# Designs tried in a protein design chat: VH-VL binders against Transcription termination factor MTEF1, chloroplastic (MTERF1). Part 6

Target 1, 262 residues: Transcription termination factor MTEF1, chloroplastic (MTERF1), of Arabidopsis thaliana (Mouse-ear cress) (q84x53)
Amino acid sequence: AGETSDTGILFREKLIYLQDLNVDPHKALRVNPSLRSAPISSVVSVETLLSSTGLSRPAVGRILDMFPDLLTSDPESEILPVLRFLSNEISISEQDIPKSISRCPRLLISSVDYQLRPALTFLKTLGFVGRDTITSRNTVLLVSNVERTLIPKIEYLEEGLGFTREEVAKMVVRSPALLTYSVDNNLVPKVEFFIEEMRGDVKELKRFPQYFSFSLERKIKPRHRLLKEHGILMPLSEMLKVSDGQFNHWLLELRLRSAERR

## First folded at step 2 (VH-VL)

Design K07 (framework fv_bermekimab)
Fold by ESMFold2-Fast, scan of step 2:
Structure K07 (fold): chain C 262 residues (1-262), chain A 123 residues (1-123), chain B 107 residues (1-107)
Amino acid sequence: as target 1 above (262 residues)
Amino acid sequence: QVQLVESGGGVVQPGRSLRLSCTASGFTFSSYGVHWVRQAPGKGLEWVAAISYDGSNKYYAESVKGRFTISRDNSKNILFLQMDSLRLEDTAVYYCAKGYSYLWTPGYYMDVWGQGTLVTFSS
Amino acid sequence: DIQMTQSPSSVSASVGDRVTITCRASQGISSWLAWYQQKPGKAPKLLIYAASSLQSGVPSRFSGSGSGSDFTLTISSLQPEDFATYYCQQANSFPYTFGGGTKVEHK
């Protein structure tokens, strides 16, 4: 059968198939021009493999819409090795494979040999072993390039802040999200605000590395301004972990107490 | 040409053992889970057993559990079914079938089937 | 075990007829259902997987529908080569189970 032809009928069938999966055909064709000539059976093979892991049809559609290059990937040589890496080298249970992929679809377009395995090796040197090993919750760490992304962040924390490798390793194991944040757009502005405006001791950041997970504009700055206005000093964890409602109620109660005394 | 060929069927006595084989060709055998499905003469299909692509996970129907053992040799592209303590109710054509797609499990559906091998009992 | 009940057990039909076969699971199986065709003396052939997805090479006159516990296979215009026995199979949990089969025969 001539199903590889880019005839009107065959092309229309591909568009209908993509729309049924809730994949945007215009975006898919723009991002992956090879899709124009690819047989529909190739696209179906990718969907079938992903569905076989336990992913729902809507979840598969979302992944394919996000990464249209997958639509023309060879399931055996390009996708299956990732699934086997997750099960055999990370030891993620069969039931958690769909969850791991849904949380980090980028795993499916990442090379095992050139990206995932080197990242895992690097993370193990930082202390992601035993009880702190990589699980379905933090597979996002595996999709970051070691040389271009992970090492510069470690170096910033070591040399920029004067921490030892051991201290940095403890920080990132305790707060793995640190490895996902931009140095220039996230880490540096938050460190500068902490030192310059909050007049904090940089050593406190080792004790509460979760500081970097909070929004500078929506949480850190507003709460600091309120504490400064009332002359209050408190640990970062107490300042940042409570809900907006709890924080505001506490400040209101404190202000009321101050007014009652004199 | 994707193909599965069963062998090893024949006439047996109750209580004895028999080993069935299924040879795969035309596809990457080591990438797929495979199934054994049987059909008694004039009756419907009955799923018997399945094995994952690497042989680490094995599944059995209750009627054969403890008596049958599924295994595979990926270096030779061969699937096996070791049948011990055979009973008259095991009389059937035994099919091997490839799991659909490259699955973490043995495969939810069966897209390629062999022609079957007959297991019968003498009177 | 999940029990799969097919109805009817047989249906007499003529070429050109619309044929519908139903399959009911004893518990919810989502869309983990396949349909197979078996001709006399031959191995089964996969027609439909995941309740509604048409297997490559299978004619478009075959279609599947349903989810949860109730499923239907439809042949929109029966052809001479479609006289066969049809089976549903659940893949929700092990052990996998087949329906009892529906024989589509000449009137």
Scores: ipSAE 0.000, ipTM 0.418, lowest interface PAE 15.8, mean pLDDT 85

Design K08 (framework fv_bermekimab)
Fold by ESMFold2-Fast, scan of step 2:
Structure K08 (fold): chain C 262 residues (1-262), chain A 123 residues (1-123), chain B 107 residues (1-107)
Amino acid sequence: as target 1 above (262 residues)
Amino acid sequence: QVQLVESGGGVVQPGRSLRLSCTASGFTFSNYAVHWVRQAPGKGLEWVAAISYDGSNKYYAESVKGRFTISRDNSKNILFLQMDSLRLEDTAVYYCARLGYTWFGSYNPFDYWGQGTLVTFSS
Amino acid sequence: DIQMTQSPSSVSASVGDRVTITCRASQGISSWLAWYQQKPGKAPKLLIYAASSLQSGVPSRFSGSGSGSDFTLTISSLQPEDFATYYCQQTNSFPLTFGGGTKVEHK
């Protein structure tokens, strides 16, 4: 199926339309070959639906450039169900739908039945209910595959660190970003540094799971090394939650007080 | 040992009310979502209602919505189903079921069930 | 609502037979499917979850397969204690729905 299967719309006109949206036509055709035979009305219908939510034309263009498969999606059967899921099952207000999509455009290419609803159901068993319910701020959790992505992260925390399922559930509800971090590239290096260099008790990670939200290279290592250099020990929350200015001032005052006492 | 024990079933007249209870033991009740599932005599299983671990979220089958109310008391390890405006089609054995924690791809099946309590109607 | 169609409604079998029952969802449910066994006068018992994962304590003669909308439960060599009614259940979305059941009975 090539350009000749087009339904009376010239391929050249389609390319011009994509360029007007700031969508790279060459990238789009490489990623989504179906664009060659799809009518321009397909792209227009998708753009119209997305714009109707309150998204600006440039924002729509950025989303379509990021996910060219959307250009040939059926709005009523593939996109509209996602919007309705966000509104009806997660209860995101009409005004917050554009914000939810902008924060996580991958929602639009995620199947409600095969991905979003199973993920929501799984997250509810972890405790994302009531006051901790999924909102427009954390819909990114819904686009992660339960079996291949979410469960391995929970298993790492449970089996790797020796925590119970209930303890892990409390940790991820308190710090949902944990479910978005790579085990091998983020969690493991931070755990290894905590245990091997900081000589920390893993129970402290359970009490302060926000530890994993801080940069290992820009914050954790530098602050630990400064404290170690001066023989100072403190809880992770005191070490990491303060600004660089507050930390440096506090460290200076402690050093001066220590020197005065000697 | 995990146990769920239902009570409160009996013979009732159409239009009346009945409250079922399910007492849990052998696990931390406050950490689990629990459901009601019913089975009409000689028929299959039908999901009725669900309540989250903290009681903040409740779900109902369309056939019982507006008539049944699910609730729980985590201090006493008891699950309730308040059944108002009872109809003949509500005749069934009502099971209390725990939503299990699984880490192998399945979203939580019902891993433990109570023995059931029968709700039936006088002629 | 996701409708679960289970077939056959009943199957007559002898000890040692291979028994296969099927379950079809009206829409895609990925692997969000559980199988339960129910004996007369008893509550259902979980056999299989995530379409193919065997519950702890369940004999290896039970196996599940399938994904998307078509699923099967297989008993490789039927034992006397396996004569029961079997139900599939989708765990994908609310309302939760069950198949109509398959009664495995003596020839």
Scores: ipSAE 0.000, ipTM 0.367, lowest interface PAE 22.0, mean pLDDT 85

Design K09 (framework fv_bermekimab)
Fold by ESMFold2-Fast, scan of step 2:
Structure K09 (fold): chain C 262 residues (1-262), chain A 122 residues (1-122), chain B 107 residues (1-107)
Amino acid sequence: as target 1 above (262 residues)
Amino acid sequence: QVQLVESGGGVVQPGRSLRLSCTASGFTFSDYAVHWVRQAPGKGLEWVAAISYDGSYKYYAESVKGRFTISRDNSKNILFLQMDSLRLEDTAVYYCAKEGYYDEDWSYFDYWGQGTLVTFSS
Amino acid sequence: DIQMTQSPSSVSASVGDRVTITCRASQGIYSWLAWYQQKPGKAPKLLIYAASSLQSGVPSRFSGSGSGSDFTLTISSLQPEDFATYYCQQADSYPLTFGGGTKVEHK
């Protein structure tokens, strides 16, 4: 019977182990049915490898909870090659490996040969070399499909905004997050607001591509409306990259100067 | 690799002037506000001045207002601090600091220079 | 001006200890607070921004918490390289102001 089965006891121990890591066992089993038959030593070996990089136990648990397929991954053939790629081909320091993984856990389930290296090669053609090379902050770009994700974003910036490939390359190197944003849900609405409501010149977006990193509803629209109410024109960077306190200070100073001219 | 390198510090007499420079590399200098922060020997950090990415806005600590002038040359990636009417209380290591951001609307300093010492003799 | 008060001014600790440093603003600053580490003879290094966001390359044993006027920096298990002076900084309004610093010293 199941009650006296060694395999049933071992399975229960596996569930307790996962719970101790704060991994939801029911979600993990639903997402990764192979976990039912995997030996506990396999799960432990995955945790041990990830912990050896400097990741805390809670951080390892969060990663395994996000990607339960990792629980049955072979550390030597599926995980270690990713860690070696980050250290040897990207040249991320030992201290920054845990941060790279924590910021982009999907790196661990991505093929080096079919995803990470092809993406790196493509990004190098855009200018991610030398001082602008991929770092722990930009590894999210490596998990993006070149054909289905990266190229369409480049094409939107070229054709949609009327920029050359050289200009687009400079923009994305300067603001790598551009390649992570949705064209339909992020780029298009922000461009439309900039051109139609703000009456902006798209050439300013080449100077300040970080514009696309700011919330349209929480920051761009509210600050624009406040400036418009007071008849004030301001460069995008001065408008957007300062705190609410700093923005209010600048608004007050501009209003005072306007009153002095009266 | 982001680098900020200060220069121009030295021994000065009270009432004299001194010009500090900070040369930036490894990032697009013209995109970021940059600051001067000082630290008197054995004391804490004191913010001195800030300049916006294009030089349009300048901010000063009350203790230096009217005596110090912050400026920048974006074509050469250099930040300046012109220090006039120097006082003994201006004795400090002066750091230049780069403003960081990532969907943030407040000033934090993600990179700092090594500092340059300004001190006095009679 | 916004006054930043740090406590304690110094703390004696041993490797492996949990260390907590507190920073209090004289008025509400939301989450506009950063923490810096400074080793003798070196420039400050950013540890935490926006009260709780860990800077890239900073070990996970460092964490920040708080909002409004009361903030805490925690080092969960002190390492030999963590003996340094720590500063908080408010970024809500000009002039920008720093706390007085907390020196973490060997017991």
Scores: ipSAE 0.000, ipTM 0.379, lowest interface PAE 18.5, mean pLDDT 85

Design K10 (framework fv_bermekimab)
Fold by ESMFold2-Fast, scan of step 2:
Structure K10 (fold): chain C 262 residues (1-262), chain A 122 residues (1-122), chain B 107 residues (1-107)
Amino acid sequence: as target 1 above (262 residues)
Amino acid sequence: QVQLVESGGGVVQPGRSLRLSCTASGFTFSSYGVHWVRQAPGKGLEWVAAISYDGSNKYYAESVKGRFTISRDNSKNILFLQMDSLRLEDTAVYYCARDFSDYEYWGEMDVWGQGTLVTFSS
Amino acid sequence: DIQMTQSPSSVSASVGDRVTITCRASQDIDSWLAWYQQKPGKAPKLLIYAASSLESGVPSRFSGSGSGSDFTLTISSLQPEDFATYYCQQANSFPLTFGGGTKVEHK
């Protein structure tokens, strides 16, 4: 009749363990075939290390479900170096390590030597030092490839806006999210609108790089239209930094002052 | 050392003019917006004026608009406040202060001078 | 103009006390708020920017919280050097405006 090997029992225990963590076993096995032969003790050691940072069990499960390759990672040679990098080289506090990982789980599958440290070194040359240093809020910059992703964005700003590398570096330090935006879907349309419709001086983008963080369709275009309809010119920072309520109040005040002086 | 030092304060008569100066050292002055903030004796802080890093944008409190003029000389690392048509209510210690962020206006001020007193003779 | 209201105007406290100072903006200022410390005869010193970010070199016993129109500065365990006047300041729009100040003095 049918027989079940100890190997089959161990495999089934592994599947039950993954299900308990809310990790999809079928997806995990498809993405990481090495799971079939990996000891359950190795998988448990990964969960134990991640939990020791302060991550909740559901958070650990979500991370492992997202990146099943972690399930067969060696904790000491592949995961611990990332955690030590965050605490020792980035200087993220022990309390903020779980927050950093939960915001950017891709940190855990990124090589310290080939990705994280080169990215940090590059970002430091741009001015991410001192009060502008990398924190738990912007670790997403560390998982971007320097040569394939970060440098091309900087080059676009240099060539597209006519700025020096030093000027672009200042913009990026002031608005780090700039390095996360799509050139084709975010930067180009906003630059074109600023130059062509707003008739803006590109020097203003250097002074207020946060311009690129605002929705073109939901904020930039509607506010520009209102200002243009009333013949009002104002700096981008005054236009965009305020809430809708503040903008409407400010616009009303300018219209009233204009009427009083006529 | 990053520092700002004000000068030019003194005793003045109502209706007269006075020019305050603020000299910067230890940082790239031409990269920062700068502010003038005053404090009347025993009173709180009152923002007066601001100028962008390149001098292209200037902002004033309504109480001084048309009477005071802010300017800067980036080649000499000096900020100026020209005060015309002085009134008794302009009596205060005047501080210059560096905007927190370079090349932009954040409005928070991280480096302050020691202040210079402007007062009136009877 | 955005009006900034601080409370209390003064507070009597002892070393080791938790001190809380509040600041209310007449309009929504998002997180564009700074806190300053001023000792008699001295210039103000920046403590907190962006409502909750601690300035470099400022002791961790100082913390800021809030967004929109209500903000709080907390000193978790008052030290002798903390007896001073504290000011909030909105940086959302011109003209920039300061709160009236809160004097932290010895009990």
Scores: ipSAE 0.000, ipTM 0.401, lowest interface PAE 15.0, mean pLDDT 85

Design K11 (framework fv_bermekimab)
Fold by ESMFold2-Fast, scan of step 2:
Structure K11 (fold): chain C 262 residues (1-262), chain A 124 residues (1-124), chain B 107 residues (1-107)
Amino acid sequence: as target 1 above (262 residues)
Amino acid sequence: QVQLVESGGGVVQPGRSLRLSCTASGFTFSTYGVHWVRQAPGKGLEWVAAIWYDGSEKYYAESVKGRFTISRDNSKNILFLQMDSLRLEDTAVYYCARGPYEDYDWSSGYLDYWGQGTLVTFSS
Amino acid sequence: DIQMTQSPSSVSASVGDRVTITCRASQGISSWLAWYQQKPGKAPKLLIYAASTLQSGVPSRFSGSGSGSDFTLTISSLQPEDFATYYCQQGYSFPYTFGGGTKVEHK
C-alpha cells in the first residue's frame, strides 16, 4: 500500500507545489491543518489571483509562507473583496496594488467589513483625507483594530502627555507610524527617556512626532549621550534625522573647531 | 508593574486533562499577544503555544497540536491552556509570557515578561 | 522547524572574564533573535531582543551581535550575579524555537 487519501499522491503534489513557491510545508500544515485535505486547485487559485495583481512569484510565496491560512482561502469571497476595497474605496491604482500588498501582506487576511473599512473611517476622522489620504505607502494603518489598538494609542497621547485630540490628530498625520507602535514597549520608554534624561519639553514631541520612529537603544540614547558629554543642546530633528556617519562627522568637526579656538 | 501569575498545575494521571490559567496585571492585556513556554526538569526551554492579542490567531508546537487549546478572556485579563490527553513527556514547569505583537515590525518575536511558572507532573 | 544550535553547552569562568556564547539558526532569521538569562528555580529574563537591542534595566556588560544565521552573546566582564543558564530564541516564524542553553558556572 503506502498510499492513502490524506497522504497519497495528491498530498505529496501539494508539498512539492508549496516547496516550489518557497513555502515551508511543515510550518504551513502546523498553522493551517486544513491544508492536509484541501485540493491543490485551492492553493493554485489563490496563487493565480495574487499573481494576477502583478506580484512576482517569490513575493506570492513569501506572503503564503507568512500567512498559510491564505492557502485554503476562497479567492472570490475572502481575497478579492480586499483587492476591490483597495481599488474602489482607497483608490489605489492598479499598478500600485502589488506594492500595497507587499508592504502589508496582513491586508489579505483582514476583514473588509470588520477591520479595514472601520479603520479607514476612523483614520479619516483623524485627518487622513485629501493630500494626507491613505495610499499604498501607509495601508499598514488599516490592519489595526480601532477599539483595542488605535484608540488606546490616541488616549495615551491625549491623557498621558496632556495633548488635545486635535493636536494628537496632527501628530499622527505627520508621523503615521505612531499608530503602529506599542504604547508600553515603544511610546512610554521613549517619553520617559525624553522627559527624565533629556529634560525635554513635551511640546517638542508635537512638533517632531517622528521622534518615536527612532530606536531608543541604537539611536536616541547613544546620540544624547554624545551631545551631553560635549555640552551640546539641539532640537530633536537635528539630533535624529541624520545618518550615524553624518552625526559622527558633524560632532567631530564641532570638536575640532572647539579645540582650534583653545 | 507588569505581572503574570500562573495557576492550575498539579499532579495528573496520563490520559487525563488539566487547565492552566495565567492572570495578567499592570498592563493592557487586550493589546498583547501571549505565549506558553514549558521546561521539563533539568531540560531547556520549549515553546508550546501563542495567541494573538484579540484571540483571532493561535499557534501550537507540533508536540501538543490537537491535544492543547490556548484561549484568552480579555475582559478578565486571563490566559488559558487546556491540556487534553496528557502524556509523561508533558511533565514540565509551564510559564506564560508576554509577546509584543502590536509593534509587529520591530518588537514581535520575543518574550519580554514571564510568570513564575506552574508545575505539571504525573502520578503513575 | 528552525533549529537553534547553541554552543558551548557549558563554560567555566571566573569573575572578570569575558564570556562568549554563540547561537546558529538552521536558516536565515534576519535579526529575529532574543537572548534570555535563567537562574535556578526562576523564570527566564529577557536580556536582548532584535539580536543586539539591550532590554531596559539590563547591565551594559551584556551585548549581542550577528544577523542572518550566526549570533553571539558577549558578557564583557563577568560578575557574580551572571552565573546562570543563557538561551537564544528565534522569533522569525512559528513555532518559536530555543537554543539548548549554555550554563555559565564557576571555574
Scores: ipSAE 0.000, ipTM 0.397, lowest interface PAE 15.2, mean pLDDT 85

Design K12 (framework fv_bermekimab)
Fold by ESMFold2-Fast, scan of step 2:
Structure K12 (fold): chain C 262 residues (1-262), chain A 127 residues (1-127), chain B 107 residues (1-107)
Amino acid sequence: as target 1 above (262 residues)
Amino acid sequence: QVQLVESGGGVVQPGRSLRLSCTASGFTFSSYGVHWVRQAPGKGLEWVAAISHDGSNKYYAESVKGRFTISRDNSKNILFLQMDSLRLEDTAVYYCAKDLTYEYDWEGYSYTGMDVWGQGTLVTFSS
Amino acid sequence: DIQMTQSPSSVSASVGDRVTITCRASQGISSWLAWYQQKPGKAPKLLIYAASSLQSGVPSRFSGSGSGSDFTLTISSLQPEDFATYYCQQANSFPLTFGGGTKVEHK
């Protein structure tokens, strides 16, 4: 049948178009079977809208390769509302929209009404307002479910560590990444090591919530063991903020000074 | 403390259906994507399916697409794999596994690695 | 699908040896690679994620390196408990794919 042959040609045109964007066509078809019947004009309209934000063609291709469901999304009802939300409600400048999307492509597949706006409202109650408002650097917080994800983390910090809501709010505003960390895989092991091995005061965790951003195995444990071996005590910020080179140089200087006294 | 336990495996006839379950405890199940991974006797690991933290996104290996359905019940901390039109090539120990990273990362959905695994449940076929 | 090729399929080693396992992706996967250890009759255990990040509780003798298409798992000084099968797994895109495995066995 001629119709079948013509349809096959149009389908191949779509595969070529996707490949030109560096989107793996066969992977995209496996993830999003709707691509088989979607007209190429639909795919082009999605690319056009994303490119209109200032995203480079390779960046658009990477996003579409990551989320092939976007290739059959309706730009006006599914994508444009997210872009307008970022511009109008978060007040991200037009120049920073591409940066926001590149840092968190999941924004494009997130519901404004059921995910993004509820998350923003909740984050504002924690103190993400004024100088600490949500920016292109921390839009990742907007894609987290309030009830299932954000609240349990706050409850762990409040109830598990004995902190007040006001203290927890200060911690997460100062270190927003706290809201992205796993309680069981990140927070609990680091708290246990701090209290049990380091004999630390939990009040220091409120003063330096960035503690949770450092690798337990690659930075916290090795540096603590070196300090303990040499009988040295120091604040977490002094222990962890310096580079490995600076820490090792400082420790070497102490050893050299010790040798000079000999 | 942190644990995944599979159940529902057994002996089935080709062409029939079987439903596997995986019960989670000791972590916030609703915050993590979860996977089904299988291993045929004496063979290597094969990824089968994954489901996002909220159940909105589902992914399948080509060999099971259209036959298997992944789902979850976050209120009960249970992951399911509905296996229809079973074939001899589906003979394997089926593991459920949790994504290492919390529900998402800045470059995509959480599929960084699988840090917690169940003990596995065997699916095999009658002669 | 992204194909993951592991080399060697098996390696004979003695306690104290340095063991190196290589994994090659059929296309670029950035740093989205994990390494697992599996002992007979047991579930796999995550050793390394994001190519080089050591999982909590995993001994420092295990290390990962590489980016793009070529990756290496190194055990600096093999211990008795390290005799097992090791798998790489790409996490760049669906479907996720595992390497064929490398069995580390006694000389």
Scores: ipSAE 0.000, ipTM 0.376, lowest interface PAE 18.9, mean pLDDT 85

Design K13 (framework fv_bermekimab)
Fold by ESMFold2-Fast, scan of step 2:
Formats: sequence, structure tokens, C-alpha cells
Structure K13 (fold): chain C 262 residues (1-262), chain A 122 residues (1-122), chain B 107 residues (1-107)
Amino acid sequence: as target 1 above (262 residues)
Amino acid sequence: QVQLVESGGGVVQPGRSLRLSCTASGFTFDSYGVHWVRQAPGKGLEWVAAISYDGSDEYYAESVKGRFTISRDNSKNILFLQMDSLRLEDTAVYYCARDYIEWGSYSYFDYWGQGTLVTFSS
Amino acid sequence: DIQMTQSPSSVSASVGDRVTITCRASQGISSWLAWYQQKPGKAPKLLIYAASSLQSGVPSRFSGSGSGSDFTLTISSLQPEDFATYYCQQAYSFPYTFGGGTKVEHK
């Protein structure tokens, strides 16, 4: 008879707890309806485990706001296996685990058996071993599905650029961000611009795979247009690696020298 | 933790050669441009040389151009500075420093080593 | 080469004081300026990049301003650990150049 009132009070305490963590309670309930009936100890247990890794309270709140399903996760069966995978199979030091999670919170909602370990095995096959092994800074690669995401990107680079699997593997080891980019929204437009507008030789992309890490609209196109206006040809690395200030300064110097020639 | 540790400094005679090394740990060394910056005793900072993340591009201060050579071994996470035809004006603590932007343009120096002293005998 | 002129060369200050250091470039460098702190016997530490962006972990009492050729570093309330030498550096064009340094000393 008193149960409804007691349950209502506990529910409100849960909402207040979430607000204190800067977690939007209505968004969390919308995304994770099981949160409505879950005991407050569930939220507290998850927050305590994440904080014990060294994550700050605001960082924990941001993670839980981003992935509300974590609020009802069992720490022992769903979260600890990920933390153990990072420390035991990737060999990330305890001090770097919070940084790994902050950089890629999606690790915490990823299955070790069905996602993280298969991805690690695939990446090792590509050459992410020894000096190029996966570290706290590259864990983002582990949350991409091998069959649906990673392999299609490798295949696009093979077929789109005419490279062998071994050549593509060397490219992605040198520029791991390639595996995080959309084929349709990032890779294809950059390849088309390079071939059609820049009249580039695709073999240069094998030498400088970092080309794909630069903004097409904000860096590649504007710098190419400026060089074309001045009749200047330069390697992609010289064109793209320098700061905007450095690039503009060099163009200004070239224009001044050109004016002096008469 | 990001660490840069210089070695190879010492007492030399004018006209001789010396090779400095900088060992990097705690980050993906082959993704960052790295620099050598020196400081004469009691004086200010002077940028000496830079090398791109893949070793394809090198830049030098005019005072050392033709005498110093910057290089790197990404398999061992080591940066080198080969100093030839050393002069008294090269007396300084030599720091290695990491570029602020991964794979990007040269910019600012976010992490520095402890430095290694290069000085001359009487 | 771009010449960087720092003023003053030294400042005598007490804990709690507001300290301002200026840096002037011999030509326009947009916002390609950084500020470093160096304590005796230690390597420099990055405080501010892109003229006004505070490096993570640096206390909020440090601030940078300016663009073009004139730049300022401000320490709003000097603390005991802030007695050090401060350097500006232009990242607009190599060779990269540093200011002569400003030594913040106890009165």
C-alpha cells in the first residue's frame, strides 16, 4: 500500500543523481527505458567503477550521458571485461586506461568477444604489431566492425587506387585514421579531387597516405587553388603539412620574388 | 606518460663532431614532427632544426645550415642531431621537443626533454 | 627572419600582483604565437598557443591576447610557483624565432 510512494521517492532520487552528474534524465530514460525500474544502486555501481579507473566525475557524467545503456549495465559482466581487455591484451598501463576511455567511450559498450578482440586480431594482420601496436591513442580502431566497416575500406583502397592488400596495409599502418573515415563522404571525394582537379598520380597517395586526414573543403581545395593560380607544383606533403600561416607566408614570398623578376 | 630524453652531450673541441640523440616514449613517435631547440648558458631559446613525422622534410636555422643534420629512426623512437664543424657559439643546452599537432604542420612545442649540455674545453 | 622583441626584460613583482609581458613581431604573424614558462634548470613548458589558447593543465590566471604584430601574456594574480622566465615564439614561418625572455623576480 505504501509501495507506490516509496518507489516514486526512489525514482526522483535517481533523477537528481543523474542531474548532479550532468546526465540528461529525460534523454537517458528515452534511450534506456529500463532505467525507470532499475535500482539507484545500478547507477552508483557503474559510476563508482568508472571513477575507480581515474576518470573525473565530469568525464564519467559525459560518458553516461552519451551512452545511457551503461547506467543499467552490470559492472562485473559488461564493463570489467573491457577494462581487463585493455590492460591484459593491449597492455595499456592502469594510468592510461582513463585516457583510452575518454578518447573512445564507445569501448565501454563494445563486446570484447564479438567486436574488440576480432578487430585487434584483424589489425595485427594488417601490421599493427611491435612498434606499430595498438596503444591508448589508437583504441578507436577497435570499435569498428571488421566485416561491415574495416574490410570494405581496405577493399575500396585496393580497387579505387589499384594497390595490393600489402600496399594498403602499409598505408593504414602509417595513417591509421584512414580506417576511421567514411568511404562515400571522405575517401571518394578526396580521391576524385586528387585525380580530376589536381591531376595527381595515385602512387603519391601511397607515399603520403596522410593526404586523407586533411579537410577537402578547408585545406586541400583552397591550397590547390592558390597554387594553381600561381602556376606552382609541389609534393602533397609540402602542400598540406605546413600551417596556414606558413603556407600563406611562402605564397607571399613567391609573389614578391615574381614581381621583382619583371 | 610522454617523455623525451636527450643524450650525447659533452665537452668537445672546436672543429670536431658530436651526435645528439633523443629517445621518445609514451606516444606514437612516427606521427609527430620533432625539433631541436638550444639555449646558451644564461641566454634565451634558439630554434635549431626540425624533421617531419616521416623524415621526408627537414628545416634548419641559418646558423647551423650545412653543419648540422637532423634525422630520425621511427623503428627505435629516436631523434638525432649530427653536429659537424662545431664552433664556440654552439655552446648550449640542446632540447628535443615535440610538435603540437599530430601529422600536421610544424607549430608549437608541447613536450620538451630535459636537455643535454654541449660545451667546449679550454 | 622574423624578429621577436619582448618587453620588459625583467619584472620585480610580489605574490598577488598582476604581471603583463609584451611581445612584438617584426612583421605580421596573424595568431601564430606561443608562450612558454621556464624555471631555473628546467625545460620550457607550453602555456599558451595560437596567441590566446590555454594549454590543458595550465592555471586560468594565465591568459594571452593579441594578433598581427603585438601580443601580451597576463598573469592575473602571481603565485609563488610563477617566478620564472617567460618566452614568446612565432610559428608563422621558419626559422622559428623566440623573444629574448622576461624574467619575473621577487621584489
Scores: ipSAE 0.000, ipTM 0.370, lowest interface PAE 19.7, mean pLDDT 84

